# VH-VL binders against q0aze0: the designs that were tried, part 23

Target 1, 268 residues: q0aze0
Amino acid sequence: MKIILVNNRFKENTEKKAQEIAGQLSALNVEVIIDNGLDEPYAGTVDFIMVLGGDGTMLRAARRYGQRAIPVLGVNMGTVGFLSNIEINELAEYLPLILREEYSLEARMMLEVAVFQQQSLLTRVFCLNELLLRSNSPRMLSFALEISGQKLEPYRGDGLIVSTTTGSTAYSLSAGGPIADPQLDAFIVTPVASHIINKRPLVVSPEREISLHLLEEREAIIGIDGQIKMDFGAENRVLIKRAPHPLLMVNLKAKPFFTSIDRSLQRQ

## First folded at step 2 (VH-VL)

Design nc8 (framework fv_inotuzumab)
Fold by ESMFold2-Fast, scan of step 2:
Structure nc8 (fold): chain C 268 residues (1-268), chain A 123 residues (1-123), chain B 112 residues (1-112)
Amino acid sequence: as target 1 above (268 residues)
Amino acid sequence: EVQLVQSGAEVKKPGASVKVSCKASGYTFTDYYIHWVRQAPGQGLEWIGGINPSDSSTTYRRKFQGRVTMTADTSTSTVYMELSSLRSEDTAVYYCTRELYYDSSGWRPFDYWGQGTLVTVSS
Amino acid sequence: DVQVTQSPSSLSASVGDRVTITCRSSQSLLHSEGKTYLSWYLHKPGKAPQLLIYEVSNRFSGVPDRFSGSGSGTDFTLTISSLQPEDFATYYCMQSTQLPYTFGQGTKVEIK
């Protein structure tokens, strides 16, 4: 059995804890690969991925490994988020279940984002929460949105978010998008500070292809899961579709989504 | 416009501590790491460490571990670096600088820098 | 730690000269997705360092096209095609592929 431990390079306590966990797993004849984000993703076959950290670390793990159809467990190290399942002090209790593969899996859709310059593919990335198109200056954007070849009326404003249902509680929520059941597969399209009064969030089939491009020369940025940033100009277009594989999230404990989000909103 | 504005020059005695501030403006504070780099007289640039303002996680060069502490205040978009047990070798200009927040994508240079803070350690 | 060494430590040049500075790392700087995180900075006394080149060969905004970067793996070069009066400065390379981030020792470009 091979397990990848994903941690954050900026958290010294996660590096130390990853080494401790790696030692415990090695004693049980489990091979451990530690990924702190600095090197290329491990290219070999693995059986399980354990993410040590908060939601941000899980988002990175999903981008690096989410398309491999490998179980991914979020282990919280401090601040509770939506993507972790157990706490670090519970790990010893749950390790026997992990090693015997006695857990349930929840499939979470991911986005495939392809960025083009003219006709050439510049990059292809996967993400769990969202793509954000935003202005990189005080000047508002004018941009085109197409859904499965259907051209909508131009958007004017600070930007647009294309989100998964998992991402419905992230940046899309802050921009006025709906809270979506994570068991539902859908794209949520949420305007950011639209100058057009009646631009509403859209909920569309995950089988659709969404494309974006600027209608005027502007400074803009494409953001992925709030972590990857790319310059976006009038020569660029982005194509968004459902990724080939969902992220397979491990459930060792019941985590009721609706009561969790309700409590979070009461504290805001 | 992106700006990083640092606190003014400090003169300290050996064994004291110093706390330098770096106030960010013109961008989303939590989207970028802030790093600290120093230059001692007649020496090159030396990386000290960095902080992620979004969760206050830090990484330090081993040489400074135990003597340096970095903190971030998101309400004022300000990062602080405190260096304790000062020695004459700590006399240097200290710079804050920003790095895009993501390990394997985008660009990871130190793109904008503060003006620098001279810290002099003398008896 | 990844060690970064520059050559030469100093050089003398005249306005209009082609200047080449080399940076060598103790390990490959190739990172995930084919990115190589090697950047170059210009530093003048009394001023903050200034980014010139990032990811080996990309010029930062506002940087004149006389500056260019090249290289791969462990060997990198900064070239100034026609030196201008404002280019007399100390130049540093930096690797940010692995923590701790490390700078070269610097190359001082002086008036001949």
Scores: ipSAE 0.005, ipTM 0.491, lowest interface PAE 10.2, mean pLDDT 86

Design nc9 (framework fv_inotuzumab)
Fold by ESMFold2-Fast, scan of step 2:
Structure nc9 (fold): chain C 268 residues (1-268), chain A 124 residues (1-124), chain B 112 residues (1-112)
Amino acid sequence: as target 1 above (268 residues)
Amino acid sequence: EVQLVQSGAEVKKPGASVKVSCKASGYTFTDYYIHWVRQAPGQGLEWIGGINPSDSSTTYRRKFQGRVTMTADTSTSTVYMELSSLRSEDTAVYYCARAYKILTGWSYYGMDVWGQGTLVTVSS
Amino acid sequence: DVQVTQSPSSLSASVGDRVTITCRSSQSLLHSEGKTYLSWYLHKPGKAPQLLIYEVSNRFSGVPDRFSGSGSGTDFTLTISSLQPEDFATYYCMQSTQLPYTFGQGTKVEIK
């Protein structure tokens, strides 16, 4: 068995813990690859991915490895989050189940984001939570939204979020989007500070294609999962669709999504 | 063993088309882009374009747009490059090469495994 | 498109010499993810090109440690610390930060 351990090297505790876990796994005849996020993703075949950290580390792992249809386990290191399944102090208890492949998998849809300039594909990115189009200045944007060939009336405002259901509790929630069951597959399209009254969030079939382009020359950016930032101008077009493969998340113990989100909202 | 194996040398007349194959083995075919690069006699390396085998999306250098077509057959782990309207200037050795996907579009890690090359000669 | 220029176009060297090849791009090769996609290749007549260095300074597996890469932004360097007989070849840099991908014109390293 070959396992990738994904961690954040800039947190001494996680780097030390990753080394300890790698040693333990190696003693059990498991080959371990450590990915601290600085190098290119491991190119070889692996059987399992273990993510040591919070939601941010999980989002990075999903972007790097989510399209390979490999089981991914989130192990929480103490940071509050929604994407981890077990705590680090529980890992020893669950490790035998992992090695015997005695767990269930939960599929989480991902977005495929393709950015074009004229007829040229500039970049294609996968993400677990959302794409954000936003103004990079105090000036509002004027932009076109097209859903499966259907042109909507122009949007005017600070931007737009196209989110997965997993991303419904992230930036889309802050912008007024609905909370969605992550077991559902759907795009959630949430306006950011729309200047047009009654521009509401939309819940859209994941089989549809969404395209965006600016109607005026403005300073804008595309943000991916809050981690990647790209300049976006009037010469650019972005196409968003369901990614070919979902992220396969490992479920070793029941995690009560609705109870967790309810408690989180009460705390705010 | 990871390798890319290309089809054999071709001799074509001006105006004809050529189709070169590149068969992959020893790795997960859909984890890598396949790029095509050529070298004309006495010239340097020139990138032609690339294909994503997982969705068959392609990107071509502008001077070849309309003349080049790249396709992928996942059942045989084979990529094809077809170049039409051949001119004498298209005489070159054509290489396929794999590049690891970084999940951020067509920007990538270097081309680590190359085919052996296919000589295409265009002459009357 | 991004233009890539190598210097020198050719050089003559002896076994054991330190060889330096430079590569300049018309635009910064820094990608939006903070990565710089500049790679170096060795090419010999009758053989396929071979990857030496990727992302500016990372040696590919199996490449001898006499090969090293450095640089940032628009200026990049390949260094061979002690030239060996098998190193007489043409060297190419390539940028893959922006489409279309572009190669330098090549630097031929010849025996004195």
Scores: ipSAE 0.000, ipTM 0.391, lowest interface PAE 15.8, mean pLDDT 85

Design nd (framework fv_inotuzumab)
Fold by ESMFold2-Fast, scan of step 2:
Structure nd (fold): chain C 268 residues (1-268), chain A 124 residues (1-124), chain B 112 residues (1-112)
Amino acid sequence: as target 1 above (268 residues)
Amino acid sequence: EVQLVQSGAEVKKPGASVKVSCKASGYTFTSYAIHWVRQAPGQGLEWIGGINTYTGDTTYRRKFQGRVTMTADTSTSTVYMELSSLRSEDTAVYYCARDEVATIFDSYYGMDVWGQGTLVTVSS
Amino acid sequence: DVQVTQSPSSLSASVGDRVTITCRSSQSLVYSEGNTYLSWYLHKPGKAPQLLIYDVSNRFSGVPDRFSGSGSGTDFTLTISSLQPEDFATYYCLQATHFPLTFGQGTKVEIK
């Protein structure tokens, strides 16, 4: 059995804990690859992915490995997040179940993002939470939004978010988007505006294709899961679709999504 | 108007603790992490650590582990940095600075808005 | 810790001069997903630092176009194409690819 341990290198203890867990797994004849984000994704076949860290580490794992149909388990290292399933102090208890493949899988939709310059594909990436288009200057953007060939009225403002349902509690929430049950498949389209609210969030079928381009030359960027940033100009177009495969998240114990988000919102 | 406003200068004795505040305004507080950076007299900039304002999760440079505590109060949009067991070499101007972050995870990038700085003097 | 070394530590220049400052890291700053978290800051006595360049070559909003950044991997350069009176300051590079975040020691740009 081969397992990838994905860890957060910005936390002192995660690298040490990854090495400790790798030693324990090796003693059980499990081959371990440690992925701290610095190198390219492991290219070989893998049976399981264990993410040691918070939601940010899970987002990286999802972009790197989410399209391979490999079970991914989020193990919380101290901060409670939405994408982890068990705590690090529970790992020893659940490890036998992991090794015997005694768990259920929850499918989470992902986005496929393709950025073009003229007719040429510049890049193709996958993400779990969202694509953000935003202004990189004090000036508002003017941009076109097209949904499955239907051209909407031009958008004016600081930007736009195209989110999965998993991403509904991330940046889309901060921008005024709805909270979505992550078991639903849908795109959530949330405008980013400074002080003028003239557009509402849209919830659309995951079978839709969403296209964005600038109507004026402006300094803009595209953000992927809040972790990848790319320049975006009037010569660029982005196409957003449902990714071919969902992320397969390991479920070893039930997590009450709605009560968790309800408690979180009471504090904000 | 996006700004970070820090508390005023402090004079402390060796062994004491100091708590510096950083009040944010003009943006969604929980959408940005806050970093703390210091500059001792005649020295360069030194990163101390950062806090995710949404989750309260912190990351500290190892030399400050056990002496520094960062906290965020979302009701007042204020981040605090407390440094204990002060030594004379802790005399410095302390800055807070914001960094873009998604509401539920950390991303360390560029510090685009800074507080004005707080001079902390440690003397006998 | 990743070491970040700036050169020169100081330089003397006149208004209108082209100034280049180099930043070298002991390890590659390329993150696996193409990000290179290398930024440049301007710092004046009595003022807070200000962001000039992020992600190697992206000029921050409002920063004059005389400032430009370039480089890859371990070697990075900040260029000021035509030095102005307000540009006499200390410049710092910052790497945020590796924990802990580390600043260069600074480059002081002084009037000749």
Scores: ipSAE 0.062, ipTM 0.629, lowest interface PAE 5.9, mean pLDDT 86
Fold by OpenDDE, second read of step 3:
Structure nd (fold): chain C 268 residues (1-268), chain A 124 residues (1-124), chain B 112 residues (1-112)
Amino acid sequence: as target 1 above (268 residues)
Amino acid sequence: EVQLVQSGAEVKKPGASVKVSCKASGYTFTSYAIHWVRQAPGQGLEWIGGINTYTGDTTYRRKFQGRVTMTADTSTSTVYMELSSLRSEDTAVYYCARDEVATIFDSYYGMDVWGQGTLVTVSS
Amino acid sequence: DVQVTQSPSSLSASVGDRVTITCRSSQSLVYSEGNTYLSWYLHKPGKAPQLLIYDVSNRFSGVPDRFSGSGSGTDFTLTISSLQPEDFATYYCLQATHFPLTFGQGTKVEIK
C-alpha cells in the first residue's frame, strides 16, 4: 500500500504529525509520501490520501489529486470545518481499517473550471468548493450569465459564486446561498451583493454548463476555493462544468451533516 | 501587453555564478508560474526548473539541483534564476517562460509567453 | 525521466507542402482522463520559442489554422497543412505530464 500524507508546511504541528504518522506507517510496511505543498504533486500511483489539517488543506489536496479518483481521508487537527471525517487522536483506532480498505466512500461533485482568453485556454482546474467572480474595484460588475446556452438577464453587483453542494457551507453561505445536502449533485449560483434586492440564488442541474463573462471593460478577479485568485477581464470568459470525476471522500466515521451543521457553523 | 523582459548577456568564468532576471508585465504576476529553459549551441531546448510565483515554491531538474536557485519578487514582478559553479557546458541562451496554470493549480498546459532570451557564456 | 523522441530530426520541404512531425514518449503522457500535457513550439534562431499547440490539439491564440496537433498516449503529431515561408524553423514537443519536463530533440524544417 502507498499513501500520500497531505499537510500544510506553514503549520508546524501538521508537519510534525505527518512525520510521526509516516514513521508509523513505514513500520507497517506502508510506503508513504509526504506532500506539504512545497513540491509538485506526486505523479505515481497511490492507494490512499490522508489529509492532515483543516478544510483548507483538504481543498488543496482536492485540487492536486482529486482528478485521480483516489480515496481521500480528512483528518482534523483541531480546526472547525466540514471536510474532515475523523480527528487526529482517532487515527490510531481507524488505521487498521484504512490498511484493510474497510471504509465507505462518499462521492463529492467537483467543478471543472476553464478560464479562457478569447479562444485560448488559460487554465483548467478541478475544485471542490466554488468559483468566485468579483470586482477588483469599488464599482459593481456587469456580467453575463449563461446556463446551457440560455442567456439570463445581465448581472450587476460585486460578483457571483458558482459552488458545489460541498461548497454550499463555504463562501456561498456567507453570501446568502442555501445550505445543500452534500450528497446532492448541483450547482449553486449565488449573487454577491447584487444591485437587485433579494436576488435569489439558483440551484442548477449538474448536467448543465455555466458561462460567465464581463459586459464592460473592467477588472475583476476569479477566485478558486478562497485560496487562489486570477485576474479576469473583458477578454476572458469562464466555463464551469461538473468535473468528470468526483472527489472520493473516505467515510470511516458517520458524521451526520444536518445534525452537526449548526455546531460547525457557530464555531466558524 | 503581456511580456517577459530578461536581463542582458553575461560572460562568466568557470566556477562563477550568474543571476538572470525576468521581469513580467501586462498580467497578474502571481497567477502564472515561470519556467526557465536553456539552449546550448547546437543543442535542443532543456528545461531547468520552475517557480511558483504565488508561493515561491520551486522545482528543479535533478541535474541542476544544488546549483540553481529561482526566486520571485512580487513587488517588482521579477523572477530570478541564479546558476552557480558555472561550467563551459552551461554556455547557452536562457529563457524564462510563463505557464498559465502551473503556479496555482499545479497544471501545465504550455509556455505561452517567453522572454527574449539571455546569452550566458562561460569561458576561461 | 521521460524520453521524448521526435521524428524526423530534420526534413526538407517546399512552400505549400504538407509537413508532419511525430513525437513519441517513453511512457504515457496521460495524467488523468482527458488530461495530457503535450505542447508544440516553433523556434527560430535568435528568437524566443513560440507556443503553437497545447493539450495535444489546441491551437494557441494567433496560431494559423494550418497548424494542427493530434495524438494520444505516447504518440503525437504536429501537422502543417501547407508550409509557408515563415514556417521554416525548428519545432519541439514538450511533455509536462511527468517531472522533469522534457522536450523532444527538435525537428528542423529546412527549405528544399
Scores: ipSAE 0.005, ipTM 0.470, lowest interface PAE 12.4, mean pLDDT 89

Design nd1 (framework fv_inotuzumab)
Fold by OpenDDE, second read of step 3:
Structure nd1 (fold): chain C 268 residues (1-268), chain A 124 residues (1-124), chain B 112 residues (1-112)
Amino acid sequence: as target 1 above (268 residues)
Amino acid sequence: EVQLVQSGAEVKKPGASVKVSCKASGYTFTSYAIHWVRQAPGQGLEWIGGINTYTGDTTYRRKFQGRVTMTADTSTSTVYMELSSLRSEDTAVYYCARDEGYYDFLSGTPFDYWGQGTLVTVSS
Amino acid sequence: DVQVTQSPSSLSASVGDRVTITCRSSQSLVYSEGNTYLSWYLHKPGKAPQLLIYDVSNRFSGVPDRFSGSGSGTDFTLTISSLQPEDFATYYCLQATHFPLTFGQGTKVEIK
């Protein structure tokens, strides 16, 4: 068995804990690769990914490895979030199950986000939560939203979020989007603008395609999962589709989503 | 739903020209390139060329240079392929196919959707 | 032009069989950016080709898990872990790293 431990070396204790866990796994004849985010994603074949940290680390891991259809376990290290399944102090208890591959998987839809300069691809990412288009100035953006070729009325506002159902409890929620069942596959399109009352969030079929581009010569920003940032101008377009592969999240411990929403949101 | 709908079957004489259309729907037309691929009877797939629907720029396989012309009408979301000086060897089913990029396959998703095909028969 | 050679040209298999098709290119298909643009398509008579795998190993949306792609450089493989009745068809690999785009000759998978 080969396992990737994903951590963030800039987060407290995650590096140390990764080393410790690596040692334990090695003692059990498990090959371990530690990914602290400084190097390129490990390209070799692996059987399991263990994410040590909070939702941010999970998002990074999902972007780096989600397309490879590898089971991913979130191990929380003292943070509040929605993407971890067990706590770090529970890892020892569940380790035998992991090694025996006795766990359930929950498929979570990811976004395929492609940013273009005309028809030249600038970047392509698979992300778990959302894409954000936001103005890079105090002025509102004017941009076009198309869904499966259907051109909606132009949007005017601070920006727009296209989120997965997983991401519904993230930035989309803060922008007034609905909370979605993470077992549901859908896009959530949430306008970002407190003064816009004529635009409502949209729930869109995962079978559809979403495209965005600016309608004026202004500068904006594209954000991915709140961690990737890039400039976005009039010559750029973004295409959003359902990723070809879902993130396979390991479910070792039952976590009823709806009964824990209030608690989780209050802690944020 | 992404759809590429092609024009109907054509029967042509040698030396004539044929123009096949490919109407796109269900997505942003100018966001994707369109390529043409054909299959002659008993043969494999052969790439003919492609067009950037945004700029109109084209790239053709060398063997078709001078005989093939691809155009895009953004108002109707339709791409056309015209093949002139037809020969018997041009008898084939012609397909249009969508490509996420043009001159840039970094998208990694070439020909993700195809038209239903158009049979072009060249016979005396 | 980059030559792409598939093997075998044809094979007979039964439902449930593991099927492996190989594609070899005359040049490396690794792009300057590090990506490899090798795709696999399924084609049935009278139907349009269908994308199965792109970028060597990525399954296109809706493609069953029994299809998988692997390889690097000049050697690539499409694997059907358990052949299903609907899988009898001709398969093509496509290299898109170099112009002109070139397909393999095709591999016809027939019922045994």
Scores: ipSAE 0.008, ipTM 0.508, lowest interface PAE 10.0, mean pLDDT 90
Fold by ESMFold2-Fast, scan of step 2:
Structure nd1 (fold): chain C 268 residues (1-268), chain A 124 residues (1-124), chain B 112 residues (1-112)
Amino acid sequence: as target 1 above (268 residues)
Amino acid sequence: EVQLVQSGAEVKKPGASVKVSCKASGYTFTSYAIHWVRQAPGQGLEWIGGINTYTGDTTYRRKFQGRVTMTADTSTSTVYMELSSLRSEDTAVYYCARDEGYYDFLSGTPFDYWGQGTLVTVSS
Amino acid sequence: DVQVTQSPSSLSASVGDRVTITCRSSQSLVYSEGNTYLSWYLHKPGKAPQLLIYDVSNRFSGVPDRFSGSGSGTDFTLTISSLQPEDFATYYCLQATHFPLTFGQGTKVEIK
């Protein structure tokens, strides 16, 4: 059995804890690859991915490995998060179930984001939460939104978020989007500080394709899961669609979504 | 439009605690992380740590772990940094700064807007 | 910790001069996803630092065209093509690829 340990290098002691867990797994004849994000993703075959950290670490793991149909377990190492299933101090209790493959899987949709310069593909990335188009200056953007060939009236504002249902509790929520049941598959399209009074968040089928481009030359960026940033100008176009494979999240322990979000909103 | 406004200067004795505030306005508070950076007299800039304003998740430089606490109050769009067990070498101007990297505390536009700074003087 | 060293520590220059400041890291700042988290800041006594350049070469909104950044891997440069009176300040580079975030020691640009 081969397991990737995805490590949050920005948390104190996470590297030490990852080494301890790797040692425990090695003693059980499990081969361990540690991924702290600095190197290229591990290219070989893998049976399981264990993510040690918070939501940010899970988002990185999803981008790197989410399209490979490998079970991914979030192990919380500190504060609040929505994407972890167990706490680090519970790992020893659940490890036998992991090694015997005695768990259920929850599928979470992902986005496929393709950025073009005119007709040339510049990059293709996958993400679990959202794509953000935003102004990188005090100037408002004017941009076009097209949904499955249907051209909407131009948008004017600071930007737009295209989110998965998993991402509904992330940046989309901060911008006024709805909270969505992550068991649903949908795109949530949320305007950021729209100048147009009647622009509302849209909830659309995940089978639709969403296209964005600027109508005027402005300083803008595309952000992916709050972790990847790309310059975006009037020569660029972005195409967003459902990724070919969902992220397969390991469920070892009941984590009711609605009570978790309710608790988080009370803290907020 | 974007502003970060910090609380006023503090004078403390060694062993005391200080709590500095940073009030944000002109943007969606929970869409950006807030970090703290200090500059001691005659020294360069030193990163202390940061907070995800949406989740409350924090990360601190090791030398401050156990002495620093960062908190966020979304109802007032304010971040607080409390530093305890103050020593004379903690005398510095403390700045808050905004960061787009709200998950891993990394972004392509780090520390794009800064507070005006708060002088904390620790002397007996 | 990744060490970040600026060169020179200070320099004297006149208005209209071309100024170059170098920042060297002890380890590569390239993230596997193609980002290099190296930024430059201007700092004056009594004022907050200001972002000039991010991701090596991207000028922040409102920053004059005379400021430019370049470099890769471990070696980075900030260039001011024609120094103006308001540019006399201390300049800092910041690496954010490795934990903890580390600033260079600063380069003070003084009137000749």
Scores: ipSAE 0.192, ipTM 0.672, lowest interface PAE 5.2, mean pLDDT 87

